# Ledger of designs, part 19: VHH binders against Glyoxylate/succinic semialdehyde reductase 2, chloroplastic (GLYR2)

Target 1, 314 residues: Glyoxylate/succinic semialdehyde reductase 2, chloroplastic (GLYR2), of Arabidopsis thaliana (Mouse-ear cress) (f4i907)
Amino acid sequence: LAYRVYSSLQSTTPSTRDELGTVSIGFLGMGIMGSPMAQNLIKAGCDVTVWNRTKSKCDPLVGLGAKYKSSPEEVTATCDLTFAMLADPESAIDVACGKNGAIFGISSGKGYVDVSTVDVASSILISKQIKDTGALFLEAPVSGSKKPAEDGQLIFLTAGDKPLYEKAAPFLDIMGKSKFYLGEVGNGAAMKLVVNMIMGSMMASFAEGILLSQKVGLDPNVLVEVVSQGAINAPMYSLKGPSMIKSVYPTAFPLKHQQKDMRLALGLAESVSQSTPIAAAANELYKVAKSYGLSDEDFSAVIEALKAAKSREA
Short names: E, the ipSAE of ESMFold2; O, the ipSAE of OpenDDE; V2, 0.75 times the mean of E and O plus 0.25 times the DockQ between their complexes.

## First folded at step 4 (VHH; framework vhh_enristomig)

Design k04 (from g17 with E107F; at its last look DockQ between E and O 0.01; V2 from the best seeds 0.00; counts 0 for: pae O 13.6 > 2, placed apart)
Fold by ESMFold2, look of step 4:
Structure k04 (fold): chain B 314 residues (1-314), chain A 120 residues (1-120)
Amino acid sequence: as target 1 above (314 residues)
Amino acid sequence: EVQLLESGGGEVQPGGSLRLSCAASGFTFSDYAISWYRQAPGKQREWVSTIYSGGSTNYAESVKGRFTISRDNAKNTLYLQMSSLRAEDTAVYYCARTYEWDSSGYFDYWGQGTLVTVKP
């Protein structure tokens, strides 16, 4: 796996701009992730048509040369390959299969690539609906947040129709640094949820470490350095630790989305009778942090769930 | 494309000094934490120092008080001033970019490295 990640880092440019312009690209969803992803496609010379439920979110894309259509159906009807980047499973299903949804414009010879983070069952449902039209389907959830999306440095965890994976690859390379083909639909969603479950659990554990070190009179900044030099090193500990010590949580990955991913991962674990007690405990902390009004802060704000509760006047 | 180019390596006597540079291009340099790492022959790559976008710094215990990291955002350049060099400081030194406010951990770039040799 490390070899594939390393090798894909060296394949960061397309072969020609003119070849990119011969495939019409649809892009559904102009949120925090979708907008920069679509902008990278436009800047690389792709022929891009955009849609968003709130039309004004498309204005920056149209200003860069994108075309606009008023529904997902119209986008898929006019495009060869359509990407969808929606915030949650309900939105992903609605955009694909709801009223004026992508399935009503897509047909044999076209492809639908869902880059949203959804649960396994939702991805399989969307796949079935798309493939019933004769079109090809690829799930491609991403690892990375807004800044990697802007820089074209996302990691794609793909699964589905292999011919669509090959057709989409040049466009994935514009938007990302690495891509994995994981076989059958569901495996991309599952991999993403497992990765994010681990990440959320690691942050909760790290938060406990910071607070314990402070309580026993250690310098938590030294703790961050000690951790960085050994087997438990993770870049997020060095990057988030100093801010967590100062109780500052600038949002890179919203706490509400980490809590959602924990919930979805626990559901996946239940469906196959896999015990995940560390993730279950971490999820309770994310739920407490939400109750403190920290849903829109960075997920590192989970440390606030471990601090002493506000005392009432005795 | 993102590029990181280290320079300033060479041979130095024990107790001597050396200044490393890392020229950055292809990204907004001031937005990122940039780190120095080193790798001695036959050993794992180890962290040396980090400077954050806000200018705060951290050092490995083995180099604290001897090495100083700094950045010049106008020149997109990272520096490592090394003093009181010891034989165990002999290594290839790399600069590396990591997203300071991102949980991904998968979006970093490394330079080619510059060799520092401390000879008696």
Scores: ipSAE 0.005, ipTM 0.330, lowest interface PAE 9.7, mean pLDDT 86
Fold by OpenDDE, look of step 4:
Structure k04 (fold): chain B 314 residues (1-314), chain A 120 residues (1-120)
Amino acid sequence: as target 1 above (314 residues)
Amino acid sequence: EVQLLESGGGEVQPGGSLRLSCAASGFTFSDYAISWYRQAPGKQREWVSTIYSGGSTNYAESVKGRFTISRDNAKNTLYLQMSSLRAEDTAVYYCARTYEWDSSGYFDYWGQGTLVTVKP
């Protein structure tokens, strides 16, 4: 399957601010990611209608000028293009296809863009249900956490109906710094899971490094500095390393979501008979961390799972 | 100002039928989902039914097949046709402009309610 990576460098003529305002935008899900994404659209002058299971989470956006509807169905009924950012596959499916779901309001000429992180099967399912209504579908899971969402610096991993990709592109550019079109539905989900699997594994490895450095009498802060200057440098190490050393885990990406993504990625690997032993080991650490009540902490809190293991051996 | 006014409540025998109405004003009626709730004596308010702006409907399991929610946008009126009424249906019935679909009963605007009593 020839993945045509369309690099965003082609200057899509910025649709004039005026053109953006003519498209009615729906946004489903006002979580840690959805809320700032929708805010950016509003700030850009887009006509945005929002919905969330918990209504109060919509209040800030309504205060900014967003419209509110009481169900996904109502949102898709009134909007030309609807984005959805849900926490897990079950929620994504329920919002799209469940009772009062998006499929009951959407129709030909409209588009549904799911930016949720889901498994490949769920993405395909949602796509089929949406397309059965005559509407277009695009999966667009995102690389990036809270801060990039706030800053409009997300990376969109899109796949599905190309016409919808083209239509959605100006809005993706408001919320993100780059976008990729990966072809058939499922490829976006797969890419996201692979990326997050790598990220989770890297963090676990980094956590081991921090603890090992401490155990052998090295300054872990120096380790963070050394890593930042070498071939294994990643922004997450510099950003999270110091806090990890201090055992503080401000949430940018919840540990529970990281573990979910690990689970989904492992499922993907199994489906194609690909061995991923490093990811499997990392996932066990995240599961342990969840059991310690760290679900809502940043995924960097996985280091606590390693600390606890030491105490059991003593 | 948003206003909701329920009517049509009364006493009915078990197995009987009753039709409730809710007159709405102060907002674009057709743009909003509207719901029925009820509160029995000594019980918490419970969700009964919702009709969305697009016309789709949802019902609590306890009333499914017996109650029918409908709306007349031209008249800005919500209806609840109740049939096969039971003693346990006795409650004050409220109409509400729903903010979200939630069985917990979170709404931004409520009517004053109309009493339905199912008694032999």
Scores: ipSAE 0.000, ipTM 0.247, lowest interface PAE 13.6, mean pLDDT 89
ESMFold2 (binder alone), look of step 4: mean pLDDT 80; pTM 0.796

Design k05 (from g17 with S30D S104D; at its last look DockQ between E and O 0.01; V2 from the best seeds 0.00; counts 0 for: DG spot H104, pae E 13.1 > 2, placed apart)
Fold by ESMFold2, look of step 4:
Structure k05 (fold): chain B 314 residues (1-314), chain A 120 residues (1-120)
Amino acid sequence: as target 1 above (314 residues)
Amino acid sequence: EVQLLESGGGEVQPGGSLRLSCAASGFTFDDYAISWYRQAPGKQREWVSTIYSGGSTNYAESVKGRFTISRDNAKNTLYLQMSSLRAEDTAVYYCARTYEWDSDGYEDYWGQGTLVTVKP
């Protein structure tokens, strides 16, 4: 099902490196996730035009062969398919719909794929604004953080216009390992928020376990091993447990973004009257960790919110 | 480009020993959990063992006490020391990098495999 694209333009989905270069791709947002995603498209041979609020963040992409435009409007005016990766709902809405935004350059025959993590209402708003221009819209929030983005191993949780999903699929395959089509706009955002709510709650619970084991005289390294051998095993416990025990939090997923996702998930839960008390309690710990200046550390730094003030200072 | 290259497979008699290697390149080896899997002829691929970045190890029940997984971070190499081999251990052995940043891990890169044959 297409709205306007079949009355004005027919295009094919590329399947080879040479064919990938025939679709002009825009990429809005060159942050921690967007920059490596766009780099993977360039390295695969795609014709990529980039934009970022801070222009200098585009310099590495231009050095790899990307084109630059000074606004989201100019990117969508010159590209067939535009991806947007912004840090929060306000930025995603502003880039799509604000001054010099994507809606002023995009039109029938073009597509907008929003890979940002936003709440359901924001995704629906952006979708309406894009589709009112005659263009197609796909939301595609990702599962995965900095390293999977760099390695081209993201998981895409897509929803929206099916023809755009099909057109975008080869490019999603360059940037990721798998993709899901979840139907109506809003379902991608909702799935991502639910997944990240679970992840944040798991980390908070794990942090409690580490500290309790230490307090009662057990070896927390043995705790990590015991957990890894049983039904509650999750690879992130083995990866992050040793560094959490050493109070070291090299950033793979920033704590501020995990706290944002908890806030958005709690909002979603309220909108449908779903009780999520474990997530609510975990969110308070992420807020405390932010107040300690840990916003840019890995989200595993949430363990610091549970430590006594003396231990935290060490 | 991420690469995982297995070696050390071959034919052994029951009760024998064999050491498999997996040479890794194209990523920060120290930061990842790495696993061994095996696939017997006509069977589903099955998990054998995992070693985590912190050095913790985990084993399938069928190999516990007979196989030892280890890593040499200076050489970017994963090892599987197999002893007390049985006919049921005959399989193609794969090393795999575990995807480890989300709620459920999965293997995102696989080696080409090395054949181990235990003759009766």
Scores: ipSAE 0.000, ipTM 0.161, lowest interface PAE 13.1, mean pLDDT 86
Fold by OpenDDE, look of step 4:
Structure k05 (fold): chain B 314 residues (1-314), chain A 120 residues (1-120)
Amino acid sequence: as target 1 above (314 residues)
Amino acid sequence: EVQLLESGGGEVQPGGSLRLSCAASGFTFDDYAISWYRQAPGKQREWVSTIYSGGSTNYAESVKGRFTISRDNAKNTLYLQMSSLRAEDTAVYYCARTYEWDSDGYEDYWGQGTLVTVKP
């Protein structure tokens, strides 16, 4: 069944600023990604209600004019459309379905948009629980890290209820530069995991290249330049390469989250009996890097795992 | 004052089982995620498992299938059932109060730890 990717470039007429203000928006999770996403909605003039387990993380948003509620339940009870951005599948499930979770406040006529990176099974589970209340569900994991979130340049990989996609579209356009509708729930999660698996593997390969270039007496900065001009060019190489060479890893996307995504992607591959040996190898490097205390560093810090392996062989 | 107190550590043979407990006080226990960490001699502290307020659980790959995290909210107690123990599981085990929504692995309070030694 050839899933026709309808890239509907249809320029939906910018819903007048007035129309955006009539929908009450909830936003659950004020982490590295959630906070700037919610800020962009507020800046655009949306009526936003925020929640986070750590209340203080909501303070900046409240200072910008957001409302605060003390639980996911209260947020979904008062908002027409609720977004959720959580760190992992377990958190996403807990916020949606756990104590004082979203499902206890949400009802018919309302929508839940989960933008968290989760596995396919978790997405399906959350979808079912939300829909059992009569509400609509859309998964919308994002491609992009902190800076794209801040700049409203995320890519949304959506799947689920089409009517909710249409309703959410103006808000997605505030937070992102593009959006895809991929059909049935699970497809968004799957796409995100595949993309992040590729990204993680590419970074590991690039890290090997940097170290190899150094070992053979080449200037790694020249390598970065050569790569930037060739067929394997990617923004992440040019952006992160120089810092990697200097062993500095300012966090745009935490290594722990990259490793999580690798794990989830490998699980996905296993579930369909697909061999992914490159990703498996890369994942081991990320695990090693985590063991070195680099969890909160940028995922480009995976290069340190390769450096340590050399010291053990010597 | 928030307090976490680990217990149940000891010596066990490879392949054996052990159950750790963490008694919590000074906060609303059922509102928080709680995590286990461990630190082996000469190694960095590593995350082992988390149980969230809603009961969901997460595990490090190294302990998946062997360890089970659980909680009794009525007793304000966290548990870690360890089975099929290995020498590499030897460590001081810590429980920690965890903020799960804004950060993966953010802990604000720690216990003093309990030693687990796996040896023949």
Scores: ipSAE 0.015, ipTM 0.379, lowest interface PAE 7.5, mean pLDDT 90
ESMFold2 (binder alone), look of step 4: mean pLDDT 81; pTM 0.815

## First folded at step 6 (VHH; framework vhh_enristomig)

Design m01 (from g17 with S30D S56R S104E; at its last look DockQ between E and O 0.01; V2 from the best seeds 0.00; counts 0 for: pae E 19.6 > 2, placed apart)
Fold by OpenDDE, look of step 6:
Structure m01 (fold): chain B 314 residues (1-314), chain A 120 residues (1-120)
Amino acid sequence: as target 1 above (314 residues)
Amino acid sequence: EVQLLESGGGEVQPGGSLRLSCAASGFTFDDYAISWYRQAPGKQREWVSTIYSGGRTNYAESVKGRFTISRDNAKNTLYLQMSSLRAEDTAVYYCARTYEWDSEGYEDYWGQGTLVTVKP
């Protein structure tokens, strides 16, 4: 089944600023990611209505010209297109389907775009509930962290109703540098897990390389430089490598979340009987790192798990 | 549904001690940082303490050395042991699920609060 990755790079001509303002946009969740995403929409001239469990988190957005509603239900009742950026599956489900949830306000002709990182099952659940109202659903988990969100440089991994994808595309282009349509609901979540699994495995491998370079008498800083110039270059190596060498792990992406993603990815792999031995090995390292109390450190702290393993063999 | 429920509030004399509890449900408790906040009458809500998923703790300067935050992951419960209580500690105390990535702190779920009154 040739998964035709429709990279529709079709540069849809930026709908004139005037056209963007005609669609009422709801945005649920003003967290680390949601707030800057919504801000970008506001700055682009969109008509944005915001909600968050903690009302005060909406204040900055309201100060920028956003409207406020007291519940997800009220937001979806008044908006044509509603985005949701929640921190976890539980929150995503609660906001969509819980008390005063989005499903109670949304209806035919409207769309719900969940940009939260959730598991496949949660995405399917939310999709079903939204669609049962007659509305359209699109999952759109994102690749990128806070800074990309602020800069409007996110990568959207979308799946679901194609018409909604098309409708949402101009807004996704405000918040991100690229978007992918991946077909059926669940594929977005799956793609996110696969990507993060690869990321985790790469970091673990890189950590091994750092330690090995040191062990054989090479300058690990030179290793970072060499890697940065070659085919195996990744921004995270250059960004995190020097700090890893110094055993400092400022948190950009918590190790516990990386480990969670590894676990979920391995579960996904198992569900389809796909062998992922590298990811499995990497996951064990992240588990070890967690056991050392490094859960809240950057996921690059996985290198500490490797250091400890050496001490046990010696 | 994510829920946080505070308990243990009451009246106490200056210099006394009190232990607050926050029962959490609806999410994986041990994956999250949890914080205490308080709001005194006529004042803004202020941060009191945070315990991170890895067990690290942080305190506001006003409560440092007097308050101790802890958690029991098996019970999905957050605690705040308060000692050497002062009149200025009088407030409604809230627990909140906390995200660690925001330098300003981000809480997405809050309890209803429990009242602590310190008076002679």
Scores: ipSAE 0.006, ipTM 0.283, lowest interface PAE 9.9, mean pLDDT 89
Fold by ESMFold2, look of step 6:
Structure m01 (fold): chain B 314 residues (1-314), chain A 120 residues (1-120)
Amino acid sequence: as target 1 above (314 residues)
Amino acid sequence: EVQLLESGGGEVQPGGSLRLSCAASGFTFDDYAISWYRQAPGKQREWVSTIYSGGRTNYAESVKGRFTISRDNAKNTLYLQMSSLRAEDTAVYYCARTYEWDSEGYEDYWGQGTLVTVKP
């Protein structure tokens, strides 16, 4: 694990580590995804300045050599290129445009790369506000969860100003294994939402399969193995299946975020009159799981939405 | 109770001007984005403009350069200054407390509307 980041750095880094340090990098948001992303930039030799609403979340980054600023405005004022990784559209808009927001420190010659998962309309609004300052904007939502973020194996789904995409590319390569340029702002958010809609629907159907297999007297561990050897194999089935069978849901991708992505994808589908009934049904299960207090568990906890209520058991 | 009350509508000739107001009460006005929408006879309600709590503004393409949204936080009042009015601007104009993070937007409170008529 420790050597994987160094291997990626060797293959995707400029000619020297000090050349990465010639671009000052801001990073807004030190949550489950943002912290490891920023750590990979620091470890690769980048000059990183961080901010988070809860200051103590920045402590690990400062311990690795990051600088701290007390507002998004101060980060963008002192950095050439700023990344933002926020949990929801409202937070992404507030950090960019709210009181002491990024737009008040950013200017022509600087770039803002929003790596958050937001809806199309929110991404367009943030883009407009950033570009009104003369700065460049790129949306770059990611595919991958905590482990890929830690390992520098994220997939970036980018859209926006092409010159900013090109300037950001070396840093995206440090944090990820691949990147796509999808053209106009909004296309990155849309692609991410479609991908995550599929993922959430797949997990819901897998949960049904586990429970049905148990009820008819099949060994669900054998189900996981059978699935892994056939055309429907997906890495998440092998990774999550055993713990789902044990009713243990260690968080890699929070259930609340999967439910949010389902909701946003359904909104996107409605906006273009596309029927997505499988995703609609799956979203109802994620909503039930949230009502059970499972919002902070892994999204595989959706299986709990399908279990019988305690009061109906003998 | 959240209340939004539009005023300032009326009849004008093409090329004329009007200023719409929206008086807000029952919430901390300074903390919210507020939008104007309009609905022409027989058409869907459409977004016109938004002003955010920080003072940034956005406009629909159809009104850009002719309409100006503003707010007076001391008076809890939203304004829409309309100029170079066209027959196509004839509509009922609504203010709404809103926040947007997807293509559908979320407006949790609406005013009753004020009619603007641009005579052909």
Scores: ipSAE 0.000, ipTM 0.097, lowest interface PAE 19.6, mean pLDDT 85
ESMFold2 (binder alone), look of step 6: mean pLDDT 82; pTM 0.823

Design m02 (from g17 with S30D N58K S104E; at its last look DockQ between E and O 0.01; V2 from the best seeds 0.00; counts 0 for: pae E 15.3 > 2, placed apart)
Fold by OpenDDE, look of step 6:
Structure m02 (fold): chain B 314 residues (1-314), chain A 120 residues (1-120)
Amino acid sequence: as target 1 above (314 residues)
Amino acid sequence: EVQLLESGGGEVQPGGSLRLSCAASGFTFDDYAISWYRQAPGKQREWVSTIYSGGSTKYAESVKGRFTISRDNAKNTLYLQMSSLRAEDTAVYYCARTYEWDSEGYEDYWGQGTLVTVKP
């Protein structure tokens, strides 16, 4: 059954700026991703209420006109639609279901959209708890890093309640360039993990290529150029390749988060008895890179793990 | 549930040593940077030290050379070895799960703190 991804580019006529302002929006989590996402909503004229465990992280948003509430519960109690962007599954669960969590304020007629990157089980758990209140749930993990978040160019991988997807669509379009509806809860999380697994593996492979090119006397910058013009081209190669060659790794996506996603993806693979040996090998490289203190560097710093392996054989 | 629990605080004489511990639970400990903070009476909370997930460390200038931050990932425990303690080190010490995305840091979970008193 060819799931015809109906990319119904139905040009939903921009709901008049006036319609966007009638829905009260909550946003939980003002981290690297959450803050710019919320800012985009505010700039678009949305009525946004923000919360973060560290209150000071909300100050910039409040300065832009956002409202502040002291707990997830209070946010969901006052907002029609609440987004959550947390750093990990534990945080996502805590904010949704923990003390003063979202489930205590949310109710029938309201929606919860979790855009956090979590494992499938966590997504299902949060979904159940939210839905038990009578509210609707949508997972919507994102493809993209800080810059796409700032530019409103994220890709949303959504799954869950279709009516909530439809309701959230105009807001997703503010924060992203595309959105996919993938059906049942868990599919969004799974898709995100698969995508990030591929990304991590690709980067590791690319890093090997750079080092090999150098070893055989080729100009690695020429390699980057050749790759950029061929079928294996990916924006990340052109963006990160030159910096990798110079051993500089400005952080767009932290290596520790990439490794986390590799771990989660491998767990997913194991749960369905799927062999992923390339991802497994890549994950070991990321673990090594973490051990070198590179956790907070860009995930492209994985190339350093490969460099160190040579020194031990020597 | 994410939890951090500090211990090891107490009274010590100037020049003495003390070791603080922070027991972590409810998350994958080795994936995160963990930091020590302290708050003296009547003062603002200040950063003391951070240990990253990869093991690298940073220190405030006021404690550099005297304090050592470390972690045992197998035990999910953070440590702060304090030496050459001074009266100005008197404070409640807090551990916090830390994201190092900007120069100001980002802490999303905190312990309850443990009191360190340095007095003759």
Scores: ipSAE 0.021, ipTM 0.450, lowest interface PAE 6.0, mean pLDDT 90
Fold by ESMFold2, look of step 6:
Structure m02 (fold): chain B 314 residues (1-314), chain A 120 residues (1-120)
Amino acid sequence: as target 1 above (314 residues)
Amino acid sequence: EVQLLESGGGEVQPGGSLRLSCAASGFTFDDYAISWYRQAPGKQREWVSTIYSGGSTKYAESVKGRFTISRDNAKNTLYLQMSSLRAEDTAVYYCARTYEWDSEGYEDYWGQGTLVTVKP
């Protein structure tokens, strides 16, 4: 697999850096994705104020120069532009609209960018609540996992208020390698769910291939290499295959979140009467893997759902 | 703090061999792909080889069959064994940490480089 160098992403002009520091940035949620995203903004010279439900998760950010506020309301009250990165739709809604939520501090002239992965209905709900205050709203779910988040290589799938997209763009460029504007609120969430539905289905199929190859006496490492050289190659097969063969699943994208995304994508498909039988079957495997206690492992741990009980005990 | 320190460069005759090393620190070495790049005078930096966290390797066509990339995870060290060296291999060689996720990986940390000179 050949690699390209992204030399054009290395340049930041002095005036651009100074302009980044004049916008006060809020960041809500310091989980596996939000913490490295906020760190990249701080390292680029942005004026960042952080919040998290578990206060101690903010300590690394404060150590890097971030300010801290004790509630989402206080963050949005003191910041021009606030990002939110929460693990699920319930948390995203609660942080935006719940007790001491972002809507109580945000107002006209401010913007809220939800980078969480939520369903379409949840994104529309948050948008309505934010826009009722006079503020602007942009949904911006990401493609990428822990390592791209750490290294500022996320892909943003944005939709919502176009002026906010334009204002947020420099900060999205710090946290990511590309961004798309998809129009109306809901389209970002929908695109992300469709992309992740495909990814989850691909991993399930790959897991079947590894196990079948082992069962018939083939070398699964050779399988990974054969797949990598042909028309069905995808980077994740080369990246995840060796670890899957070793039954090691270091978390880059939690299995529970992949299962959540499968469930939400199936709901979207139902709402428009679109048949997605491959995704439905794959989702059952993720549910089985969750029942085995693998929720916090990488989504590639779905392969464990396909193993016989005796082989797992050995 | 992420650091990458190249060594093993020097002067060699055509057809000769060299082994480059890259000592890595400040990150979980096992979890990353690591790449070699080179830059000849007046040219753009070019990709040479990558070794993935799982041990799979890829090479640029210009070096395939002559160069071998390897890693020692116990020592946090990347290697490039170069054989059958040619004048066009003269360059500063860099190691770089590479993302493994996403088909267009991005190199986010670079070493200072080590010079390889192939003399007539």
Scores: ipSAE 0.000, ipTM 0.126, lowest interface PAE 15.3, mean pLDDT 85
ESMFold2 (binder alone), look of step 6: mean pLDDT 81; pTM 0.818

